VH-VL binders against GTPase-activating protein rrc-1 (rrc-1). Designs and how they scored, part 2

Target 1, 194 residues: GTPase-activating protein rrc-1 (rrc-1), of Caenorhabditis elegans (q20498r280to473)
Amino acid sequence: LELTDLYMRTGKKVPVIVEKCCASIEDQGIVTGIYRQCGIQSNIQRLRAKFDSGAEPDLHEFGQRDIYSVSSLLKQYFRQLPNPLFTYQAYPKLIEAFEKEDSLSEKVESLRFSLETMPEAHYRTAKFLMEHLTRLCKSKSLTDMTSKNLAIVWSPNLFRPPPTLNGADTHLLSGLNVHTAICDFFIENSESLF

## First folded at step 1 (VH-VL)

Design m3 (framework fv_pamlectabart)
Fold by ESMFold2-Fast, scan of step 1:
Structure m3 (fold): chain C 194 residues (1-194), chain A 122 residues (1-122), chain B 107 residues (1-107)
Amino acid sequence: as target 1 above (194 residues)
Amino acid sequence: EVQLVESGGGLVQPGGSLRLSCAASGFTFSDYWISWVRQAPGKGLVWVGEINPDSSTINYAPSLKDKFTISRDNAKNTLYLQMNSLRAEDTAVYYCARGEDYYDSSGYFDYWGQGTLVTVSS
Amino acid sequence: EIVMTQSPATLSVSPGERATLSCKASQSVSSNVAWYQQKPGQAPRALIYGASTRATGIPARFSGSGSGTEFTLTISSLQSEDFAVYYCQQYNNWPLTFGAGTKLELK
């Protein structure tokens, strides 16, 4: 279910699954390789089914035993969104704003403008996730996950180019560097951008 | 303790076929992208292809796509490489290697098997 | 296909010295570069990933640096067990590609 459709159904700007997973990870996920280390697929599937059915599982107890499944569930949730978190519509504007501007201040201004054009549910969920990742970076000495490391594992789940003939088949993994760079920038500058 | 053990290599005649296996233990096999990488005697490493956790995505090196087929059986913790129409230039040690946690690629390889030698000769 | 060029092909050094190995990408690969060590008759072993992060269990004398197109692996205070072939790999673009290797040999 697309983020805006979910928002219209529930009245919540940020999905429950995002809110609960982030809270669990901030409480119990200050561990080596958070978001990089994969969880147990059967556990991920069981948790996902509960959220999809409208249940709100208690992730405090679950996270104590298997936090990597919680973090993997969250990444999978974003990856499987029909319209990516940063939207097909905003994608070209975000890439252009990031690549065009040379100065930090101009880059922030252009990106903030583009982000604010996103649908409310996407903007609020992006703000929530980026702020969560920014907080995790403060624990990088314990997790071994810098903003760059988090960007490497997160960017494939957040950015997809719009369906188009031009560039869609040029390189199967082309653009990984720009997606990672933008994601790293968003994590480092979330307070200025959202 | 993470282990990957390749098997199925051996001597095969040109035009022949072989199926290689990679048995995984010490980790949840179904959670990882796994790649095949080959190395001809005295030469460097060449990526063959990769498969994602649920087999929905399989990527091959462009030069090898029509010749090789990668598959996996998560219930058996085993990866396979089906090799058809083998030629002398396919002579190499074939490694299976575990990729890091990515959704669209193997990435880098944190653990490697010991390799299995395939020799294509008459 | 991104071409990874390693130099030198062979580097002759003595124990206790510093070795610097180069890896150059034909186009930007961000920081998505890994380094592997391979000893005769053995499988490759991961040393560095993300251009500069040491893999688990790798001694501090191994360090990686670089971004974009130019990357280096530095081995400080070379030990006898460090004489091996070293490969760089990019994982930024499909297909995944390796350099041809640098052989580190005893002077």
Scores: ipSAE 0.000, ipTM 0.443, lowest interface PAE 17.4, mean pLDDT 85

Design m4 (from m1 with heavy chain L99D Y100L Y101D D102Y Y103E D105Y A106Y M107F; framework fv_pamlectabart)
Fold by ESMFold2-Fast, scan of step 1:
Structure m4 (fold): chain C 194 residues (1-194), chain A 120 residues (1-120), chain B 107 residues (1-107)
Amino acid sequence: as target 1 above (194 residues)
Amino acid sequence: EVQLVESGGGLVQPGGSLRLSCAASGFTFSDYWISWVRQAPGKGLVWVGEINPDSSTINYAPSLKDKFTISRDNAKNTLYLQMNSLRAEDTAVYYCARDLDYEGYYFDYWGQGTLVTVSS
Amino acid sequence: EIVMTQSPATLSVSPGERATLSCKASQSVSSNVAWYQQKPGQAPRALIYGASTRATGIPARFSGSGSGTEFTLTISSLQSEDFAVYYCQQYNNWPLTFGAGTKLELK
């Protein structure tokens, strides 16, 4: 279900699955390779089915026996959104703002302006996720996951170019590297961007 | 369809060692966490420990840590419990139990159990 | 560790009656409680998880309720096959802990 449709149905700006997974990972996921290590596919599918049915599984701190399945579930959720977290609509302007050679403050202002044009549910969920990843970076000495490492594993789940763009195919290979770079920038500057 | 069968129980002298096995069939063994639970004659259930699918995470009841070792061989669909320094208090039926939901410690299928008796 | 206290230790009832079994946690376990049935010489069988969700194949006469520290298992119309020992278990906190059991016996 698209984020805006989910928001309209539930009244929640951030999906329950995102809130519960992030809370679980911040409590239990200070472990080596968080978000890089894969979980168990059958466990991911069962948990996903519970959330999709409207259930709210309790990912309590002492249910953390398999945090890698929780982190994999969260990445899969974002990857499978019909409209990506940063939206098809905002994609061209976000990439353009990021690729301009500006000072840090000028780049932050341009990106913040573009982010604020996104639908409410997308903006609030992006804010929630990016701030979550920023907090995880404070534990990089324990997790071995820097903002760059997190960007490498997260960017494929968050950014997709619009399906029909003149010249989009030519930019795709360059855009794969840019997706990681912009994601890393968002993690490092989430407090200024949101 | 889903079946867990424990074996390896028997009479052991105090201070001795014993290894229990749990043979799984009817499901993809390598996808599940499995626990050991014991029950002394006429007493209640006591959780011993658990092991995740790839053996990277093994949790034990605090009172039993350093006495028991849990392991698994996914190629053989078999779970093991190595028991060392056994005392009379370890006399119990030992069950293996499958975790249905990895988030919750809910055991959906249990084996028949194997009796371990520790006496001189 | 969290202590699970079941009461009564033994409950004597007749077929067709309602049986109510209690389980109390020493501190809040949210709704993370499961119930198991064990007949003599047999392995435990899962009845309820998440305090109130019936496991697959469990008859509707079995129902669970509660949250926090107080939980109840109810058998609405007791049948002869229901005479067994019932255990509650919390999975909110490590290590996992079980109650001492309630034996349901024929009056």
Scores: ipSAE 0.000, ipTM 0.459, lowest interface PAE 13.4, mean pLDDT 85

Design m5 (from m1 with heavy chain L99E Y100S Y101D D102Y Y103L G104Y D105E M107F Y109I; framework fv_pamlectabart)
Fold by ESMFold2-Fast, scan of step 1:
Structure m5 (fold): chain C 194 residues (1-194), chain A 120 residues (1-120), chain B 107 residues (1-107)
Amino acid sequence: as target 1 above (194 residues)
Amino acid sequence: EVQLVESGGGLVQPGGSLRLSCAASGFTFSDYWISWVRQAPGKGLVWVGEINPDSSTINYAPSLKDKFTISRDNAKNTLYLQMNSLRAEDTAVYYCARESDYLYEAFDIWGQGTLVTVSS
Amino acid sequence: EIVMTQSPATLSVSPGERATLSCKASQSVSSNVAWYQQKPGQAPRALIYGASTRATGIPARFSGSGSGTEFTLTISSLQSEDFAVYYCQQYNNWPLTFGAGTKLELK
């Protein structure tokens, strides 16, 4: 279900699955390769089904045994959103703001303005996730996951160009690089951007 | 016809070991999580543990994890429960039960059960 | 672990009457509750899953309701074959847990 539709149904600006997974990972996910190391597909499918049915599985209990499946579930959830977290609508403005401005302060201001145009559910969920990743970076000496490492694994799950952009094979490589760069910037500057 | 058939139960002395089997037929065994559930005479149902399709995840009831080992052989469509250091309180009918789907985890098919009696 | 509490332990009723069985969870289990029927010498039989969805082949007189921590199984117009022990089970959290059962007996 799209984030805005879920928000309209539940009244919650941030999905329960996002809140529960992030809490479990901050509690039990300070381990090598968090978000890079894959979980077990059958465990991921089982947990996803519980959340989709409205259940709230105990991720503290589960995370003690298999935190990599919890982190893989969260990435899968974002990857499978019909409208990406940063939306098809905001995508061109976010890319332009990131590439156009050279100074840190001007880049933050332009990106912040573009982020604020997103629907409330997308903005609040993006804020929640980026702040989670920023906190996780403080443990990079234990996890071996820098903001750049996190951006490499996370950016494909968060950014997609609008589907009507055709003949873009020539620009795929540049798009992949910019997605990683903007995601890294968001993780490093989440406090200023949101 | 979808079936689960348990075997291997019997009388064992305290401190003994026993291995139960559960033979599956009529469905793709390797697609399902399967549980062991036990029931002491005149008592209620108690979950023992579960195993996922590829055996990479096995969960046990916390009170039983030290004595029991669950395994499966997908080539033989068979689930196993290895029971060690048995005591009188382990006397029960042991059922294998299929967890219905990854979406709904209620037990949709059960075996007939096999009785394990721990007594001198 | 989540404790499932069933009440009453025994319910004495006559054929044709309505029986209502209660199941309470020590913490929220959403709608992830199943109900099973067990007759002496037999394996349990699935009746309800997802708190309210009837399993295949289960008569319409069986209905389940509830969410969160309070659940009920209702059997309308009791038939002679309905006298059995009924168990509720949560599958929201590991470990999976059952209630102690409610015995439905002939008055």
Scores: ipSAE 0.006, ipTM 0.509, lowest interface PAE 9.6, mean pLDDT 86

Design m6 (framework fv_pamlectabart)
Fold by ESMFold2-Fast, scan of step 1:
Structure m6 (fold): chain C 194 residues (1-194), chain A 122 residues (1-122), chain B 107 residues (1-107)
Amino acid sequence: as target 1 above (194 residues)
Amino acid sequence: EVQLVESGGGLVQPGGSLRLSCAASGFTFSDYWISWVRQAPGKGLVWVGEINPDSSTINYAPSLKDKFTISRDNAKNTLYLQMNSLRAEDTAVYYCARDTYYDEVYYYMDVWGQGTLVTVSS
Amino acid sequence: EIVMTQSPATLSVSPGERATLSCKASQSVSSNVAWYQQKPGQAPRALIYGASTRATGIPARFSGSGSGTEFTLTISSLQSEDFAVYYCQQYNNWPLTFGAGTKLELK
C-alpha cells in the first residue's frame, strides 16, 4: 500500500521489504549487472506474496540462490507505490531546485530543503534507498553499475509527474533524462542531501 | 480429518474444454496455497500450477499457462482448474495438493487428493 | 527449468534389503528437495522434505540426505508395503519440477 499508511500501521519509518532486500543485496549482490539483470518472475511473485502476508522470508538463504529476483522485487515494490517515493507533491519543487541552481552547494541546499518537506515515511525510505545505492557504487568495478547506470534502471521506479485533468502527458519521453539526472545526483550526493 | 477430493474428469473430444473441482475439508482452506499436478498414464508427475490464499498470485508451468486457468472460491472451500483447447497429450490424472505455504520454511505438498482422470480422445 | 534426474529407473530388491535411490538436479537446489511415494492407483504421499526431514507418520527406515545437486533416499530394511514408485521434487526454483521416478519392485 501507501508508504504513509504502512508507517502509521506498523510504526516503522522504512518498510520491512526495503530493509530486507537492501541487506540481502549488500551481502550477496556484488555481482555483474545488479539491478540491471532481471530476476525470475515467478520467484518475484512468491517473495512478494510472503511480504504482503506479513511474513519475513529469509533473504540471506534466498539471495545465495537468486539475488536478481531480490533486486527485481525491490524495484517492483517502488514502481507500484501509489504515490511515488519522491511524491507527486514534491515533484515540481525537486525539478525546479535541480534545474534552477548552477552551483553544487546551492543545488544541494535547495534540494535538501525540498526533500525535507516530504512526509516522514517517504523521506526516511528515500534516505535509506539512496544511501544503499551510494554504498553499492563503491563496488562498480565488480558490478559494472556506475551511479549513472543505477540511475537509468532506478529512476523510472522512483519518479512520476503528477497526473493532469487534461489526460495523460504526451511528453513522457522528454522527462526521462531529467529523472535520470536527478537520480544520479541523489546517488552521488546522498550524504549531503539526507 | 484433512481431505482434498477432485471431481469433474471424464472423456472429452480434442479441442473441447473441461472444468475440474477440488473440494477441501478438515482444514482452513483460505490459509493455504493449493497446487494442481497431473500424471499421464504410466508416466511421472508434472506440476501444472498453484494459487495463493487470496487469488492475487497464480503461478503456472510455462508450457501450460495459455491453456489452463486456476481459480478458487474460499466461501465454498473449492479449487478449480479450467482446461481449454484440450489435446490428446492432456490425458492424465489431475491431482490437487496442498502446499505447505503456512509453514514458511518448506513449500512441498503435504496433502493430496485421489485424483480425477481426464481422457482426451478423438 | 531445473531438470531432476532419478536413477535407476527400476530397482529390483527383496524384503529386508537396503534400497538406495538417487536424484540429481541440473543446478543447485540447496536442500529444497522432497520425496514422494506412489503406489498403483493411489495419490502420491510425502515422505521427506528439506532433503532430510521425515514427514509426519513416516517410518524411521526412510531417510534422506544430500544438498546442492545430489540427493539420496535410503530405505534401510524393506517391507512388503514399500514396493512403489518414488519421486523426487525440487521447490527451490519455478517451475516446480519432479524426477521421472524410480520403481522399486520385488525380485
Scores: ipSAE 0.000, ipTM 0.441, lowest interface PAE 16.6, mean pLDDT 84

Design m7 (from m1 with heavy chain D31R L99S D102K D105Y; framework fv_pamlectabart)
Fold by ESMFold2-Fast, scan of step 1:
Structure m7 (fold): chain C 194 residues (1-194), chain A 120 residues (1-120), chain B 107 residues (1-107)
Amino acid sequence: as target 1 above (194 residues)
Amino acid sequence: EVQLVESGGGLVQPGGSLRLSCAASGFTFSRYWISWVRQAPGKGLVWVGEINPDSSTINYAPSLKDKFTISRDNAKNTLYLQMNSLRAEDTAVYYCARSYYKYGYAMDYWGQGTLVTVSS
Amino acid sequence: EIVMTQSPATLSVSPGERATLSCKASQSVSSNVAWYQQKPGQAPRALIYGASTRATGIPARFSGSGSGTEFTLTISSLQSEDFAVYYCQQYNNWPLTFGAGTKLELK
């Protein structure tokens, strides 16, 4: 489901799967290569099916044995959203604000303004995820994952350009490093942006 | 014209300290990540560490974290490397290099380097 | 850490020939690989980034290719000024790592 539709049906601004996975990772996921290392596909599929059926599996016990499947599940969830976390609508405004030759404070102000135009569920879920990643960065000596490394693995799951009338631009899909850069900026400045 | 100019190298005794500087000009220094990279005589390139535009994030090579400190002064367009507890193995030319996301964070411009010799 | 392995260590070629330099990563680094040229007594110069994009001012005879773990730098129609040491580098993961270099020398 699209994030706004899920919010309207459940009354929860942040999806249960996002809250449960992030909590499990903060408790059990301070390990080498978190979010970079892949989980076990069959475990990911089974956990996803439980959440999709409305069950709330206990990720505390599961995370002790297979945290990489939990982190892979969370990335997959965001990747498969019909409207990306940062929305097709907000995408061009976010890219433009980030690329302008502004001071840090002006860039933060422009980005914050654009983020605040997003639907409530998208804004609150983005805030939740970015703050989660900011906290993980404090453990980089144990995980080997800096904010830049987290942005590299996360940005493909969070940003997609809007489809055009002429189809997808191959240059946009092949690797505008701007997605990684803006994601890194959001992780480093989550307190100021959200 | 983009320029990076390192200075502060020289002869230092084992156990000593030294601070290197990298002066930037020809670009908006405060927008770029900057790395320190060293090269021992006749050897290859070894990454020392990097610092983000606002100094909130500094990443070091694992073996050098407790020995070296990277800092920057955006008002002076200058990058610093504080080197403590120097050993003979730290003898190298030290380069600063800039990185920007449009270039995949590759190091697109480098300084000429400054030689640090650790010897008695 | 990701280890970058370059081969050969030394390549002897004549002007006008094609040189092919290899770089292998111990784990996938996507396309986040750069190539640098270093002449004796000089600082490194960026040649390629994103595995295949030429840096500003770099002649068309330099081309890069590859993704994942296998990367190649090709220099077509070698010029006398191309004899230098070439380094590959990954910027996909911390810590940033360089290969040991390939020395391109006159035959």
Scores: ipSAE 0.023, ipTM 0.653, lowest interface PAE 7.3, mean pLDDT 88

Design m8 (framework fv_pamlectabart)
Fold by ESMFold2-Fast, scan of step 1:
Structure m8 (fold): chain C 194 residues (1-194), chain A 119 residues (1-119), chain B 107 residues (1-107)
Amino acid sequence: as target 1 above (194 residues)
Amino acid sequence: EVQLVESGGGLVQPGGSLRLSCAASGFTFSDYWISWVRQAPGKGLVWVGEINPDSSTINYAPSLKDKFTISRDNAKNTLYLQMNSLRAEDTAVYYCARDYEYYGAFDIWGQGTLVTVSS
Amino acid sequence: EIVMTQSPATLSVSPGERATLSCKASQSVSSNVAWYQQKPGQAPRALIYGASTRATGIPARFSGSGSGTEFTLTISSLQSEDFAVYYCQQYNDYPLTFGAGTKLELK
């Protein structure tokens, strides 16, 4: 369900669905538009239900035929988390640290401190995902997916302001651009941040 | 060893109801999506619907969702199809079929149970 | 819904010959196509899934190919037990749909 609750129930810091999807995509997802191209809704729904029931489907053969459904499944999983990957609690701290006018090294230090305050399951899963996306960037000449392109498709699935802040914030639309910028920064600097 | 066995078919009057069962053995029933597929006499195969392992997701062919209800009892290793408001066009052999690991292809089929809707 | 069209409706062949069965989807189904064999009075038997992967226990004379909208099932050297009706099925999109079948019969 929620990442921390799932961790408490399974003992696994990173969800099985995240590990298996990332492995499948790194094996078979070096293709044009990975994460940008949409998968097939019926396939996504069936795979999701199998993981939700505690089954561990083998994504190797499935990914060989339909990798876009695997990548879409992973994005949907993060989008539908009750508490976003970077948490409602850490959201204001992360945005503030990122928007501060500091040197690159100072930004990294400030963001690292904020990331380290997140619950263990969120921190470890964020580390896992960001490192996965950093590795995919090595193949950008084949995929046409730069760190910026990955940030554009990924940021809506990873960041949500707290519900009460949404009601009070009259500049919410301007905040959507910062989500892409911070996500791009995380992909480019994952080794230094985690 | 791996088996699906349908039962509950028979003769019913138009407008009547019938409940079919599919008993699973030789595998961990609770790990699999299972579908119902029907075949009218001398005709081809028509997908009726499917149910996921924990019953949280049930999908139907659009033309049948008002008439048919799929359910399962994992403790009894049994799948069900509740059929209401039956018409002559619902006359068919009804199969249960186990989802292959490739999500929507079927590797194991039951032998089928015949439902005849006639006055 | 995606319509699956099989051709020919009936194919008459002799043992030892090659049979080629066609299946066309009304829109792209990627490689998400399965093939089934059905004999009179029996349930369907899985032959191929993922357009080209043989199911467990299926002889090498059965092969599948195709992607997108056009798919083919080939039986390279017909045996007497191969005379049956063959159905293709897409599992790319809901509702799941089958072709009307191709009947393979003895000449």
Scores: ipSAE 0.008, ipTM 0.514, lowest interface PAE 10.1, mean pLDDT 87

Design p1 (framework fv_prolgolimab)
Fold by ESMFold2-Fast, scan of step 1:
Formats: sequence, structure tokens, C-alpha cells
Structure p1 (fold): chain C 194 residues (1-194), chain A 122 residues (1-122), chain B 106 residues (1-106)
Amino acid sequence: as target 1 above (194 residues)
Amino acid sequence: QVQLVQSGGGLVQPGGSLRLSCAASGFTFSDYAMYWVRQVPGKGLEWVSAISGSGGSTYYADSVKGRFAISRVNAKNTMYLQMNSLRAEDTAVYYCARDEYYDSSGYYFDYWGQGTLVTVSS
Amino acid sequence: QPVLTQPLSVSVALGQTARITCGGNNIGSKSVHWYQQKPGQAPVLVIYYDSDRPSGIPERFSGSNSGNTATLTISRAQAGDEADYYCQVWDSSTYVFGTGTKLTVL
């Protein structure tokens, strides 16, 4: 289901699966390679089926035994969104704002404006996820996951250029690393951007 | 391995009823929206109906609204299409297909069943 | 009421490149998906979201979508590529299929 459609159905701006997975990972996921290490496919599918059926599985006890399946489930959820978290619509303006502005303050102002044009469910879920990742970065000495490391594993799940975007090939030629760079910037500056 | 196995086709008279079944295996059935797509022999594809992963939302093409009912029993990994008030124009091979997501918001059909022929004739 | 127009048939020689078009007003603003249907068989997804390939589909299959025309390109055509090809988009609350193209490999 698309985020806005889910919000219209449930009345919740942030999906339950996102809230519960993030809470479990903050409680049980301060471990080496969180989000980098893969979970067990059968466990991931089983948990997802429960959320899709409207059930709210208890991730506290599950997370103690298999936190990598919880983190893999969350990444899979974002990867499978029909419209990416940062949307096809906002994509070109987010990339331009990030690349065009040289000073930190100007970059933050331009990106904040662009982020605020996103649909409510996308904005609130992006804010929730980025703040979650920012909190995880405080434990980088234990997890070995810096903001750059988190951006490398997360950016492919969050950004996708629109199929019809004029100049999409030009951005690809400048390097797919721009997705990682902007994601890293969002994690490091989430307090100022959201 | 994803598999969709269909049954329930046949010959029925105009005004009659028929129920098609689609049994799924190789994936978590309740995670995926499911579809029915039909094809008149020798002609093109036409979307018929969709059902969300939970079964809570159903959708229909205008040509079948009020006559067809899609349903699923996730515990049995099976989806159904109940066809009522059948017309000659409903004669087609009916395919079940899986959506890329657990809701009908998905945009393409990634796996298809083998098809079931429904013939509406006197 | 949206209609996706495809040529009725396309012929290609073994080893050459076939191009199958899908025409629709402003189709470049939509995501186009492509299916292959061999005689007596169910359709098989060969391209999704304009240009992505499912696992198991050879690199010879590629797609593009711009303006009013989406194109499925089949390079180094093989006899086994003979099939009907359908484009498909989602439009509002409906799934719309193209009129279909029969590909003949000479």
C-alpha cells in the first residue's frame, strides 16, 4: 500500500510497522552491523504477514532473539513502497537543493523547504525514520555503523528517480553516490531538517 | 518457488453462476494483493478484479461490478472469483495473478496462474 | 477510457533487434510494464517500471518510456522470442493493457 493511502485508511501518519520495528531496534538493536547484517527470510515473511493482517506482533521478545530479521523487515517495507519514502515528485528538487547550495545553512534551508512540500504521511514517516537513524549513530562505537555506513545500506531503499525525469541520466553519470551523500546529510542534520 | 494453480472453469448457460479458485504456494499469501485478469480466446488481456492481502478491500472493472465477487481465505492460501449473472461476453480464459505488494495499490502482475477457460453458451 | 495502442504485428530476423511500441497520451508520465505470452501459455512479466528486468529475464530485453511512446526492445532476437507482447499501466483505479503485438522471428 502507498503511504498516503495507508494513512487515509488508518488515520496514522506513521505506519505501525515502522513505529514497532524502530522501537525494537532501539531497545535490542545496539549490536554490530545493525541494518548491514541480513535476517532470516522465513522470519521476515512471517512477521510481515502478521502486520499486513492487522495484527501487532510483540517485537520486544522477538527482537531479543532475532533483531536482524526486525531490521531487515523494516528495510524491505521501505524498499517495496510503490512511491519511495522521499517520493518521485520531490526527488529532483531534493537533489538540486543538495547539489546547488555550498554553505551548510543554505543547504539546510533549501532542503527543509523541499521536504515540507512532500505529502504529510511521507514527511512524518521520513522524519520518524531519520530521527531513529540519528539516535542509532550515537551508538556507532558499539554498532560499527556510522551515518555514512547507515546511508550506504539505507539509500537504495529510500531514493529512486522518476522514470520520466528529464536529466535523470545526467544525475546517474554524476554518480549514484549522490543518494548516499544526501541520506548521510539527512541523518547528520535531522534535527535541523525536520 | 511461487506457484498459482487454478480450477473451477467450465461451460455454463447465460444467467448462470460459476466459481473459480486459485491456490497459492511458495510465498506468504496474506502479504500480497491478488488479481483476476481475463482474455477472450485470440484477443487481448482485460483486468477484472483485485483483492487486498487481508481481504478487506476489493475492486472491480465496470464490466463486472455487481455480478462478480472476489474473496480469499488466507488460512487455505486460496482466492476465489464468484461469477453470477453470466453473459456470453464473459466467455474467456481467466487468470489469477499476484501483485507486487500486499494491497491493490501495486502496479504490475509478477506471477500468473495457468488460466481457466469459462464458456458461457446455451 | 485510456487506450494503449500497439502495432498488430512486428517481424524481426534472427539475431536482429525488434522494437515494440506502446502509444498513449502522455504515457511518459506513467510507469509501463511489459508481458510476454507464448501460444497456449500464461503471460510472463519481462519488464517492469519502464526498464527494470525481473530475475531470469535476459539482458537482451530492455525498455524505455518518454512522451507519448513506450518501447520494448529485444536485441539479438531468438526463435524462442516469438510471442504476443502486451504493455500495461495503472490509471487511477484501473489496470489498462495495450492492444498487443505479435512478434514473428523470421
Scores: ipSAE 0.000, ipTM 0.425, lowest interface PAE 18.1, mean pLDDT 84

Design p10 (framework fv_prolgolimab)
Fold by ESMFold2-Fast, scan of step 1:
Structure p10 (fold): chain C 194 residues (1-194), chain A 121 residues (1-121), chain B 106 residues (1-106)
Amino acid sequence: as target 1 above (194 residues)
Amino acid sequence: QVQLVQSGGGLVQPGGSLRLSCAASGFTFSSYAMYWVRQVPGKGLEWVSAISGSGGSTYYADSVKGRFAISRVNAKNTMYLQMNSLRAEDTAVYYCARHSGYRYGYAFDIWGQGTLVTVSS
Amino acid sequence: QPVLTQPLSVSVALGQTARITCGGNNIGSKSVHWYQQKPGQAPVLVIYYDSDRPSGIPERFSGSNSGNTATLTISRAQAGDEADYYCQVWDSSTYVFGTGTKLTVL
């Protein structure tokens, strides 16, 4: 279900699955390779089915036994959104803002303006997720996950070019690399951007 | 220097018509959805109508559907509210307002000064 | 359409903290915005997304939202804070404003 449709239906600021997974990971996910280490496929599918059916599984108890399945579930949820978290509509504006500006302050202002054009549900959920990742970075000495490491594992789940953009293979490769750079920037500057 | 300047208020008889105008400056007008909100003197705020940035979509509160028509001319940076079949209960100060964009969560971030519409015999 | 209930009036002594509530069923799951309206003037956005401040709004203004109640808090109240205050949410089909609260600074 698209984020805006879900928000209109539930009235909730952030999807329940996002809120509960992030809470579980902040409580129990200060472990080596969080978000990099894969979970158990059958556990991920089972948890996803429960959330999809409207149930709210106990992620606190589950996370104590298998936090990597919780983190994998969250990444899968974002990856499978019909319109990506940062939207097809905002995509070209975000790339342009990031690549055109040289100074930190100009880059922040330009990106902030582009982020403000996103639908409310996408902006609120992006703010929630980026702040979660920023907090998680405070524990990098324990998790071995720097902002760059988190950006590498997260960017493929958050950014997709619009389906109408074809491009050459070299162009697509360049776009994929810039996704990681933008994600890293968002994690490091979430307080200034959101 | 973002500003909304309103005009077109006044006294009109029940069953009459009146058109309000809202002139925008200091921002790219066509990029923002716009609103009309009214307030009966001494009472609270009530949303009346909305129009998308392109003008392709319009929305109305049930109390004014079929009687009021919202429009905009982006080349002139101006929005209008055409009010027909006016009733005594339409007496209010009418404000135009800008959609804040999604950053401010469907909030009204800039408002015009308001114009009084009085519907009375 | 849902109703957002506010107290008709709230009084606060100069320099003290005023709290204005906005009641609505499960309002904590929605984003609440707050407007200040002084006599004869248009409303001004003072808080958005429950607790964020627009540029130019002093940090004496803060907000919270949980359960069935959202709250606008004005610390170190000043004479210039006297105004009507309105909360507002997006419903799935309309914009809903609160009933409004008149703040008096004694």
Scores: ipSAE 0.006, ipTM 0.465, lowest interface PAE 14.3, mean pLDDT 84

